# Designs tried in a protein design chat: miniprotein binders against Protein EXORDIUM-like 6 (EXL6). Part 28

Target 1, 305 residues: Protein EXORDIUM-like 6 (EXL6), of Arabidopsis thaliana (Mouse-ear cress) (q9m8t8)
Amino acid sequence: REPPSQIPNGTLDLSLLWYGQFTPTQKERVHDFIESLNFDAKEGLDPKVSAWWKVVESYQERFEVKDIYRQKKSNRTVAPRIKVKVVRSYVDEKMKYGKELTMGNGEKLVETAIGNMSKVVPVVLLSAQVRAHGVGFCDGTCQHNALAKIKGQKEPRRYIMVSNPEVECPGECAWPFHTADKGPRGMTYQPASGEVGADALVIQLATGLADLATNPDLTKSLFKSETTPYNDDVKKNHESSSMYIVDPATKCTRVFGSGAFPGFTGRIRVDPITGGAFNSHGINHLKFLIPSIWDPKTKSCWTPM
Below, E stands for the ipSAE of ESMFold2; O stands for the ipSAE of OpenDDE; V2 stands for 0.75 times the mean of E and O plus 0.25 times the DockQ between their complexes.

## First folded at step 17 (miniprotein)

Design l6 (from i2 with T76E; at its last look DockQ between E and O 0.32; V2 from the best seeds 0.00; counts 0 for: pae O 3.2 > 1.5)
Fold by ESMFold2, look of step 17:
Formats: structure tokens, sequence, C-alpha cells
Structure l6 (fold): chain B 305 residues (1-305), chain A 98 residues (1-98)
């Protein structure tokens, strides 16, 4: 019974629920961003979205993950990959629960995104016409990485919820593509997709995915294998871990490049084709502006550039 | 208020520096036109434009106009960076091309 030489690769299966009306650009932008997380080709197009995702993946090398898999602390370890896939995409353009969400029907949307799938992360995307204050948006929060009570299940389920902010709270949740409501106003930029809502949704989704994937409570679901030893007993000895960093992408809100300070994104690139702001490359030569993520090694926000 | 602009153009490892001092924002148009002429004449692979100002709105306008100029001139990598040194805002706009 030998520990594996490398923690096995994992998957993050997403079930998307599109609630309300979205443009084709908004849908394509989100799908292209997700596909870009595992796209690691074409030299000369750095920095890559996948390089940012590797920082997220590197959280799996923390003590708790190695201890769970009985890895020796002295093992040379390459961070395991997390393959992110969309396994379902459901569209509710008619908005079954109306335009004005409450906590209760917000949780029902999560249940709908789960459907009959036992191992998915539900991702609820709310269109610009949805008023999401009732589920906590726009009051200091621009995306959710949270737990929902699911009817018929003993344990709550982890979910991501994002909301196109261009109508309800653009000054809070669409910066730097819209003037900020609070703090130094700073410079605003054009979105590389041409749509404020599309690129704001990407920032929100990137933040939620990074916070979710770096949470050690998800390690069992992401990496458990039928053939790889898994030590369930280790979790009983950690009431809280000093190595756990809560919501490391949210911790770096509004930091997009090196040298960022309040009201200023940090170093940024301008797309020569569209004039839009970006800091990373994805599939098909697409360009994205993605948030930074806290890096415990440097004790600072890791930025693509 | 005094506005200072430094333009560095680089081609094949050789850098030439131009400096401008302007006493009003209204004179900035002439500086941007002069920058265009320098780039057209020298055809550099790299351009770095630095403006020091206490007027953030002027700095934003300058950065946007320079980035647009670089786009139209075929620069493939265009960067914008802001920093504060001794309470004074500095904007750097860089362009690189083959």
Amino acid sequence: as target 1 above (305 residues)
Amino acid sequence: DKITVTVRVTDEGRTKTFKFTVDSPEEMRRIMERIREIIEEMNPREVEITIHTSDPELAFKFAMEMAEMFRRMGFEEIYIHYKITNGKLTVEVEGERD
C-alpha cells in the first residue's frame, strides 16, 4: 500500500443554469473562459488564463491535501491538474421565479442546476434583467461561492452564483468597465468582448471558481479515486487549518496587475484589435481580464502580469 | 502646473529620448502630434511614453489617446501602468511591435 507519487488529477464538473436573457456574446464568453482554464498551448501568448488556473491548482499542494493522500512531506510534487468541464447547460429565458429573486427561490435555482447529478458544482448565471439584491448581490458582494440547503439532502451543496451587473449595480460590480460607485474613481477600460456584462461575468465567475477550487473541503470530491488511497481520518484532527486561506481570489478584489492600488487596476494590456483591456490569453487568441489570487508563498496578490 | 512628458523610442537596442515640458493641458495636443511624428519617422519597435501630472483626468485622456495611436500604428503589445511617487501620478504607456 504505497502512497501515490503524485496526487491524481481531478475534475470540476459544472452545471450551468442561465436564468433570464443573455446575448450570444455573454454565453460564448463564459464558455470560452472556462475552456481557457485548461488550455496550455501556443507559446508566445503569455500570460495565459491556464497559468492563472495553475496558481489555483497549486493550493492542492498544501499540507492538508498531501496528508489526506498520505503523501510524504519530502515528495517532490507537481500540483495536480483540475480539469474544468461544463457537463450541463440549461437555459430558463422565461424566468420561472420571476425577475426579483429571494433567498428561497435562489436556492431553488441551485437545485435546478444540480438536477439529478450527484457530483456537479451548480453555477447559476443571472441575466441583467434579474434583481438579485434579495439573494445578496450588490451589497458588498458581486458573486457567490456558498452553500445551499437542498431538499432531500442532509448535507448542503456548494454552488457559484454570478449576476450580470450592468443594470443593477455596475458601479459596484462591473469595474473597471464602469466607473466605481465607491472609492477612488480611477481609470475605466473597454471590455475586450465589447460587452460590459460579458466581461464582468467572467471576472465574477473566475473569482468564484478560484475561491471554490482552493477550498480544501472540496478536495475529497475533486480528487477521490477508486484506486488511490484516501485517508478520511486526517480530517477529524483539523478543526481549522492554519494553511487554509479563505476565499483567496475575493481577498484580492479589484487587483488585476502588478502595482495595483485603490482605483487603479495595476499594469494592464490593451488589445490591439478591440481596444479592450486584458491581462491574459485564452483559447482562439481570445483575451481576458481576470482577477488576481492571493499567493501564500509571496504573501501578496498574484497577478497575471 | 507643470506637465512633463518623456518619450523613449527603441529600435534594435538603440534608445532615443525626447522630453517635453508643458505649462497647460491645452498644449498636450501638440505633444501628441509630435509623438506621432517621431514614431512615423523613426519606425521604432518599442515606444515608452511617460507623463507626470497632478491631474488624473488628463493622465487618463493621455493614456487612452496614446493607446489608440499605438493600435492604429500596428503596435502588437500595448501596456498601461499608473503609479504614485511622492504624491504625483505617473502614467506609462508602452507599445511594442515587430
Scores: ipSAE 0.630, ipTM 0.863, lowest interface PAE 1.4, mean pLDDT 82
Fold by OpenDDE base, look of step 17:
Structure l6 (fold): chain B 305 residues (1-305), chain A 98 residues (1-98)
Amino acid sequence: as target 1 above (305 residues)
Amino acid sequence: DKITVTVRVTDEGRTKTFKFTVDSPEEMRRIMERIREIIEEMNPREVEITIHTSDPELAFKFAMEMAEMFRRMGFEEIYIHYKITNGKLTVEVEGERD
């Protein structure tokens, strides 16, 4: 059978687990951000969240060079797109495992997020009420892109876990909407949504999604068709190449614009009405502050601005 | 520390630039009024105001006030940009209208 002339677009089906109490603004902000990833409307202001996501998608070109080259027989190298959709949303306001999470409980949350769905990416969101230090948060990070062994499944499942740092460690994970605990105090800004926890949560989610979507393991899962075997040799070659970077968004933590340095976000915009800081536009003219992504070609953090 | 305010107005491809140097925060009010007068007189489609200062609070306050002024004047697209150049804070307020 002739290899398909085009690499099919991938789809990330997200299953969200909201663990704890979230405000309507927090929930809406997360949903709006996710919807903004694939919102490619010609109309609107730049820079766009979708443009940022295109950079994430471009990582696939780096890993699937051989297959993309097969597409290059057509003069236009179109990078496969990654569509992101929320297919499930589950809320646990009662916090079944309590406010203090252990690593073991964290894994159970991932299992809960997966449920009976075999092809979903579980996203566990922890509310501000949750003490997430037990799962490794508030020690330099408030998001995880990791593999979990799920009971009854042979292969580990990749998951994203994010925490609202508003109460537990705002100085570590809510910058620039909160004064940083370490380093220069720098400038602080208002969140575009009006809630620190909402915008901080989006930053964490964005980081996690970008890191997940650029992971070679995910690429294999997204584009593996029964008819087109994923060439494992490509993975080996890229692991040895200086071009492969694990967690490119995490690498660019706290970089939000050009000219960033410790204590300064870099070039960003401020909404004149709300005072909210942003560097990208999403759906319905919503303004977001999203993280930068490492570009292995330029050896620098790519920024929306 | 001297505060430098640069005002660039563009209308139909023509750009005029005004530069103001202020020695005190009190003089900022005067500059704001002058900027208003310039915009009203020229009725430009695009206005860019740049402030260079070591006082971030002052810069932000000024920027927000100018942005509000732009809003009142009917500018449809208004942006405030922050950047650091050579260790100094630069705030840019931009307004555009059809």
Scores: ipSAE 0.031, ipTM 0.434, lowest interface PAE 3.2, mean pLDDT 84
ESMFold2 (binder alone), look of step 17: mean pLDDT 76; pTM 0.744

Design l7 (from i2 with A67V E77W Y79E; at its last look DockQ between E and O 0.90; V2 from the best seeds 0.77)
Fold by OpenDDE base, look of step 17:
Structure l7 (fold): chain B 305 residues (1-305), chain A 98 residues (1-98)
Amino acid sequence: as target 1 above (305 residues)
Amino acid sequence: DKITVTVRVTDEGRTKTFKFTVDSPEEMRRIMERIREIIEEMNPREVEITIHTSDPELAFKFAMEMVEMFRRMGFTWIEIHYKITNGKLTVEVEGERD
């Protein structure tokens, strides 16, 4: 069978678990952001959330260059797209495992998010009322992409867990919408949504999604087809190359625009109507502030602006 | 430490630049008022305001006031830039309108 002339697009089916009480704005903001990832409006304003996601998608090139691109006689290397969809949304306002989460309870939340679905990426969102220190948050980060062992499954499942930091550790995870606890005092901005927790949550989610989507393990699962040989040797060679790193969004934390340095976001725009800060446009002209991503080609943090 | 504020206004390809040197934070209010007057008088489509100072808090406060001014004046595009030059902070606020 002739190898398919085109690399099939990947799909990330997200199962969301909302743990705790979230505002309508927070929920809407998360959904809007996710929908913005694949929204390529020709007439849209730049920079775009979708352009940011294209950088994430470009990480797929590290696996394709040798085997897939060699097969394409065509000089145009089009990176496969990663479509992101929410396929399930579950809300636990009662917080079954309580306000204070342990690592064990965290794993149970991941299990709950997966449910009976074998191919979903579980995303656990923790509300501001949740104490997330027990699951490793508020110690330099408020998001994780990790592997969890799920009962009844042989292989561990990759998950994203994010926390709304607006109450527990805004100085660590809500910058630049809150004064940072560490480093130089820089400018603080208003969130584009009007809610610190909503926009901070999006930053965490964006970081987690980017890190997850660029992870070699996930890539293998997304593009592994019976017909497309995934060359493990290529993976090893590229992983050994200093070009591609693990968790590229985490590496570029706190960089939101060109010229960023400690205490400063870099180039940023302000919505004249809301007064909120942003660096990208999503669906329906919504403005977002999203983190930068390590670009393996330039060996620098790629910024939307 | 001297504070330098530069205002560049552009309309229909013509650019005018105003430079202000301020010796004290107290004079900043006067400069802000002068900036407002310049923009109102010239009614430019593009404005760039730069503050250079060793006092980051002052720079930030000033920049945010300029942002608010742009918002009130109906600017539809607002952008902020930062750089450090010679140990001093430079904040640039740009505004554009139709």
Scores: ipSAE 0.806, ipTM 0.935, lowest interface PAE 0.4, mean pLDDT 88
Fold by ESMFold2, look of step 17:
Structure l7 (fold): chain B 305 residues (1-305), chain A 98 residues (1-98)
Amino acid sequence: as target 1 above (305 residues)
Amino acid sequence: DKITVTVRVTDEGRTKTFKFTVDSPEEMRRIMERIREIIEEMNPREVEITIHTSDPELAFKFAMEMVEMFRRMGFTWIEIHYKITNGKLTVEVEGERD
């Protein structure tokens, strides 16, 4: 009777700030992970990083998002694609704001990542040289997806901040690639890249991207459509369901596969060549360990494996 | 304390099952050597090793030793799964090759 509804495709433009010194492996790993969201691994290499990203994209099929785009309820709805692009990279090896972060310095890093670009998501990557305890890292938190007040802007900006935890808190924020220093010690594995910091950064970035891309308040900025179904001031856009899950990847922290429990990742594979643990395939035969995403329909973590 | 090990080897759709009960930790090395011998003699394309124990450290050590054995023997798919049933840990290590 009615044709299937369709939410338009979108683009997530990232502006990266590399704060401090990073190895080539760390930089390449992050870029390769981002590319693996947009392009499938070779036929037969499953699970795929791009399939994991499709789960994130499918969050746009919930009723509140459909209402934003004036789509009818339909089992025939096709989830949009969200292309993730790095539109700018800025490297600050000299660490202009110092090695010890405060809330104020953290906001200045976000401002720097934004630069003159009003329509980007700033991503701040902190090297192992940086002590980020002052902004909440290494005290129950290993990744930030948050809002910052930016000078000259009337509304706060959503940002992602991640930290290479190799020096400050490897036992808290590099598990399972380092033995835990608190709570269940559990299993440890080798990182597929050979560098603890590189693969820890990918887990943190994946978590932040998934949490951001599932946030309904940012849906309009994700989709570069010439026309939206509603005015920016429509009340329904900001009256999300009371049962909406905030930060669904963070809700599944340290779950990497089915059957996970404290100290154990869940179902996981080991690369026979490197000995590294992974649960997904990216481009160029690369292998990644990526987080799970809460699924409100099953009321459980959706796991790559 | 008690360890139960089940070895399932599969080739061309046919599966054979071997079961071991281990009364002491010293016997664990012998069981792992026996598993190596079974795989070498039967040359299977699929192997599933299941260990039931209440000792998480033993389960972790066993899983990693089996992973290393599978790597040396040319297995190209190596998977680990853990679960707790009635307070006991079950570890399954699966290898596929060729």
Scores: ipSAE 0.657, ipTM 0.867, lowest interface PAE 1.2, mean pLDDT 80
ESMFold2 (binder alone), look of step 17: mean pLDDT 76; pTM 0.743

## First folded at step 18 (miniprotein)

Design fa11 (from fa0 with F60M K61M E65I A67V)
Fold by ESMFold2-Fast, scan of step 18:
Structure fa11 (fold): chain B 305 residues (1-305), chain A 98 residues (1-98)
Amino acid sequence: as target 1 above (305 residues)
Amino acid sequence: DKITVTVRVTDEGRTKTFKFTVDSPEEMREIMERIREIIEEMNPREVEITIHTSDPELAMMFAMIMVEMFRRMGFTWIEIHYKITNGKLTVEVEGERD
């Protein structure tokens, strides 16, 4: 059973649901990041957030096949554009299901984000006060991509869920803005926005969007991370094939620049005014720290610097 | 805690290199002060500080102190780079200004 791609026309229409209390900085940061994915103006500074998104877009390459009617024989690959737009942003500050979310409650939030809209991708953002159970947050992962069964619809819907890790698990999901829980203590940096939660949400959403775009059919993923501890990980104490598949969105987690090693981000820049760490620029000269993405062409983690 | 620090200062295409080796906490403070003096005296447009040590936490602390120094000295472009060379951790802090 192969559910269809959620992005067949090369567009991502996002419906955001903000669950709980968020600061203006957190909301603005997420919106600015999304807008920056397609920002490629000449007056913009390099490296751009959009350059990172172009690597993600390259996974959607299509072949120009022979067209017998037109006598075309070109097999050239084309890297299509994925246009990202927020079409709805809904706020539930009162937290309809309280601060402790079951997977079922989370799926109802997904339904709320979809509303009556066709072809939108729901993005559920959880505030720092919220705990989501059964989705693996703070237990080997910092973002959640899954399928939800929507009442009245034949096909299940792909969704993204992210959480502000600042209170629940900053050492796992807010690095490098917080000291890591395990391994080398490594380097910690000031967030470019001035708020750990705001920049951590951007990192989680970046990973979620990359996963959605590089693995739109969850049941047909050709790539799985070998290093991310989750239920889908290959365990040495369980016999497994030597043909383990790379997961593009998660293979390069905790890599932010060239030369990264466990506990160390790799190459990054520091804003001399704010002290904030960054590796990319977006709209309005805003600075972002975004995670590396696996590049199958070079078989390495592509970094902005 | 033996640490090797290399400071490269560049102005108008000319580079001067200074090398320090320290094996005590007292010497570390003096080296940091000496680095500041070199940068103030020479007023370079570009500075690269390379730190070699077997203690990665100490390298990290040293790098962050250098970053703060660059910010306070008016450097407009600041970069941090980490690498392993021959099994040894190297941290590089680069600053540029007009």
Scores: ipSAE 0.541, ipTM 0.835, lowest interface PAE 2.0, mean pLDDT 79

Design fa13 (from fa0 with F60M M64L E65I A67V)
Fold by ESMFold2-Fast, scan of step 18:
Structure fa13 (fold): chain B 305 residues (1-305), chain A 98 residues (1-98)
Amino acid sequence: as target 1 above (305 residues)
Amino acid sequence: DKITVTVRVTDEGRTKTFKFTVDSPEEMREIMERIREIIEEMNPREVEITIHTSDPELAMKFALIMVEMFRRMGFTWIEIHYKITNGKLTVEVEGERD
């Protein structure tokens, strides 16, 4: 059984920390993607990024009762909305902890992204020059979302850390915009933004946001280390409800459209003007390639097309 | 590894089909040029190119070249589909224009 996820107040307030040098395109694409998660205007083009986000929201299925005392059963099943917005964006262009990050340095960046804010989700974005050790990047994953033990706070904080795949492991983390390390070689799609790093960051952030939003109380991390950044009190207090932990976007890794199989994205479209590959639309007629997400209702990877 | 290419051109509800078999890189170039000629001659609103092969890398290379050809020829809607049947990869590239 999967328990319903719960996002406090139906909002994800993101605090972004850009660590290192990023292009304007990389920053703009990330902000545009985030704004597109809740863009559902009828004049917009389909499929929408927001349609993909509605699958994420469906994990928070609730029952609506008009009158609790007079109703014997739920009147309607409602999936609550999750509004995502950037409340802070900070750039550390000089890279305070250098280009080679230890796990401890990474935790300090998470703390920096949090600052003095009590209810934000820190998102640390690492530039192409940066390598993070001990977090499992380039080992089947290109984003890390986990729980961090924050001094002065009772509960651990969920965070996302995104590696820029352009230099370190582009065959794993920039696919399908870079030749894969396994599967068809020399065959890549063009990024819709015109920049591999920008569209690869969107894919990794999308995966992290989806996994976080569908399982916000995750006690296990994607971090493969002897030391966990988790608060041990979370383990000691054991959930009252049995928990089934699922990372829905990670479960559908490398699937972008219907008919996907190892080495092939599945169904996608190509922008005739830019040559960019995409499967969804966002604000301002922007095009994005976003990963599929596991849908427990259909027991399959939901694809935009 | 042989590649079988089927080209379907549709204009005003009428569809014509052309089939090719490619066994060499030189033949691939010639077939791609022939496909371009067919599309220029017939000026279709819709084109579907189906690539059938046991070699996934050749199928993708051919498909991406066809995508670029569609872009250069003014197609405004371009889509790629994938399917595996009996161990053979089918890649389909569809283009539409006004």
Scores: ipSAE 0.645, ipTM 0.873, lowest interface PAE 1.4, mean pLDDT 78

Design fa14 (from fa0 with K61M M64L E65I A67V)
Fold by ESMFold2-Fast, scan of step 18:
Structure fa14 (fold): chain B 305 residues (1-305), chain A 98 residues (1-98)
Amino acid sequence: as target 1 above (305 residues)
Amino acid sequence: DKITVTVRVTDEGRTKTFKFTVDSPEEMREIMERIREIIEEMNPREVEITIHTSDPELAFMFALIMVEMFRRMGFTWIEIHYKITNGKLTVEVEGERD
């Protein structure tokens, strides 16, 4: 009876389950990224991860006013904030349900991540040793957002599941750190952390969190727009409609900066010490490469630079 | 394919521009070495290298080589920008230091 059309009280409490073996860098990188979503201190470097998260947060305004009669009465001048934090982190290095996960076994991992907590969002992270069947990884998605029926609970629980992008279709899920199907052959950017599996995991988690916040009810129709992330004259859509359904979390996943086109990230920076590619800054002067997000106000992919 | 390279060096508000045309792999190596010499001799605080080519692999390789050169020369801020217009790729590599 509490429809999840908006993130409750502006908070996202995450319960992480690390399934299989992960490096310390992978765990630290994910934690630091999550903490960076709300880092907006003056001493911080620009552009910020939190600037990207503010675009995601702005979608909450669209869920507050669905009734056209109420729309003219809305006096909201400040975008609502979403505070994200990790409230639980559990590691299953021995992989209780084995290396070949079915949908049913994946739901058991979701239950494990939830434990006895009533208001957490479970995030299941799969190691390189694990394959999840029936989830649709490698079919245009590198993270899975779904609802799980939990035994003994009346309402289904929203969850995020992320495969290891270094092993699970790296040309799609670990780009631009791995060569894509289109773009430069044999040439890649270096990850800021030094590990492809860590920085690519952050990219997929960022997309998953954006999907959670921009599509809390898992609807298939979010927005309609004629605008595309690229000016692609070669692959014109044959649809007679000038309007396209826009999925905000996935529309811009291959756009990292201004001037992007198929196979090319757009504007990015390079850390002179590590050689790592980045487009945003977080806590402790950490550098991240995060995908652009669709901005419904400008009807285009918002880029950090 | 022709490759055009424009190098802009800026120090204390003064900008000097150098232009090159590359017709062979051997010439590209020579141009890269000349760019390094220009930056070493002039010791600029800001450098912008603009590359025009129809070969995306070559443009990406050139950009990464320039980035590595900037890192070795003590640049503290490095940015890469890509732009495509009518199948021709423009790559800009910018470096700044104190």
Scores: ipSAE 0.614, ipTM 0.864, lowest interface PAE 1.6, mean pLDDT 78

Design fa15 (from fa0 with F60M K61M M64L E65I)
Fold by ESMFold2-Fast, scan of step 18:
Formats: C-alpha cells, structure tokens, sequence
Structure fa15 (fold): chain B 305 residues (1-305), chain A 98 residues (1-98)
C-alpha cells in the first residue's frame, strides 16, 4: 500500500536507455564508472571513485529528518551503503522519435526505460546527434534530473537524462576536455578514455546520480535565498531577490579539485600512460575525472583531492 | 606583465631551486628548454615548477606543456594545481618518479 522506496535496502537499480549511436568506449566507460562506485578501495590508489560515492551516501543522514524524541539511544549506526547496479540496458539505435526530441518524447523514453518495474531509476542517454528540447541542455545545464508523471502511477518518478555534448555544446558541457565558450582559451585536457564524449557522459551521469541520491524526492534540497534592501522600485527589488534550490553536485559544476576558480579545474592529476586528466581511480586500473559535491557542513565544495 | 617561474628539483632529500623572470614570449620558449635541460642533467626524483602570472591562457598552456614533458621523461606521478593569490594566478606542476 505504501509507494515503493526509491532506494530499497540500500540498492539503487538503474534502467539504462541508450538513444541513438554510441561508441563501444562510451558504453564501456559508463558501465565501468557505475561498477567503480561499488568497488572497494584498495590501498595505494587514492583518490577513489568509491570514496567519492561514500560522500554521496553520507548525505542520506544529512537530509533525513528523524524524530529526536522517538530516537532510540544507539551508538552502533554505521555509515549507509547504496549499491548502484544496472538491472536493464535497452538500446534504440534507430531513434524511434527522431533526432529532435520534445519534452513529451523525452517522457516517453523515461517511461520505456522504466517498463513495468516499480523501483528502478531510469537513465536516458542521448547520442551526440540528438537534440532534446525543453530540458535546458546547452542552455545552463548539462544533465537533466527531474520528476516524470508515469501513466498508471500516482507518484511521479525520479529520472536522469544525459546527452553526449561533443557536437551540440562541447564548450559548455564537455569542459575541460574542450575549450570553454567563455573564459580562458587555449589548450585543453586530454580525456582519460581517449574520447571527449565518453568522459563528458561520465561527468554528467556522476552529477545526476549524486543529485538524485542526495535529494531523491526533490523536497530535501539545499537552497539559497538572496535579498536586497527595499527601495521604491518593487520590480527591481523582486528581480534582484532570488530563491533557488541547489542540488549538491550541480552546485559544484566545473569544480574538480581544490583551488578551482572560473576557467580552471582545481587540482588534477595526469595519467603518465595516456596523458589523460583525472582525480579518481576505479576498477580495472581506470582513471576518471568526477565532479565535486557541495558540503553543507563546511559550506564549500568537497573535492576528491 | 612580469611572469615568474620557479623550478625546485629534489633528489635524496636535497633540493635545488632555480628562478626565472620572463619579459617576452620568446624568453618563455627558452625557459621551457632550460627546465628540460636542468631535469635531464640532474635526473631528480621530484620536480616542482611554479609559475606566477596574470595571464590565465599562458598559465594553462605552460601547465599542460610541463605535464606532457614530465610524462615523456618517465615521471610516474604528475599533478597540476591552480590557485589565485593576491590577484596573481599561480600554477604548480609537480612530477615524481623512482
């Protein structure tokens, strides 16, 4: 009778829908990143993708409101675990709705990814040739993490949608592997996978997963309120005052290491074999560049290094 | 504007420091070549290169060239760090090897 929990028994079940043509490297990179979230840390290979995911896991305690007056006295509460796994992967290489997706088409893709499963999180991945309208891609965002109304379900379903930006907006959504649209111009970092699109997809998915796991209901968001002193210009005062909800990974967009500032990643490492930029280690000796996460306790972006 | 480059080479706990000031783009090429010569001659296990500049594009170019040089010279640990101090951009490129 109760609606199903989004993260039952500490497992986050993903249903992937690949829409359009993807390289083997792009698909393998995404799967390897997901598997790396569950990969136990081995000594000597720091920082780790799994350590980054443990920071995400810790947010369940930060945002969960417990009734202090009913809480049992227990000093044996361990840090929560969220095992992330792919339970379904569907490929639509022919692109049923074409290369230009309306918001309605996007919602149908989300519904397709869900199928008849009650507790999966749909992840829609769009190839480089696809344009999604109404979701803000390449116009202030690089991933879409929202709620969809599902036919036959009373409660909306949380989903993630990412797009390979290397054709549509590499300067906005594939930085630092591509020259930024604004700010310092010049040389760029090499992607650790050898493909701009593969590493960009990982950054977008990492951002979406972190935001989803830290705020699964969209009701427990970090927020910022800005106000200006009132003068006699009500319209100007209203326009200058803002309140917005900030998801932890989205708040730290373009911050990859300590010391980051506009146009610069912060601290990163360079793979001596590939020349690729990274800030974390995963399975199979793979290296990843993953986004930082806002920490409300320190009021700053937690960085892998 | 003035650009300052500091190179610290460390081997078996002993550190030597070299400082350069760049007044022209041509001098930047000469300094990069001199840095390569220092590392080849001294064969250090650790190198730290620090550049202070108000030109973010030059800083990025310098960091990437130095990191690639370290990679080609057999350094097995390479790190780049950017920071702003008193209105000047500092980039640090560090390499370590056996």
Amino acid sequence: as target 1 above (305 residues)
Amino acid sequence: DKITVTVRVTDEGRTKTFKFTVDSPEEMREIMERIREIIEEMNPREVEITIHTSDPELAMMFALIMAEMFRRMGFTWIEIHYKITNGKLTVEVEGERD
Scores: ipSAE 0.677, ipTM 0.882, lowest interface PAE 1.3, mean pLDDT 78

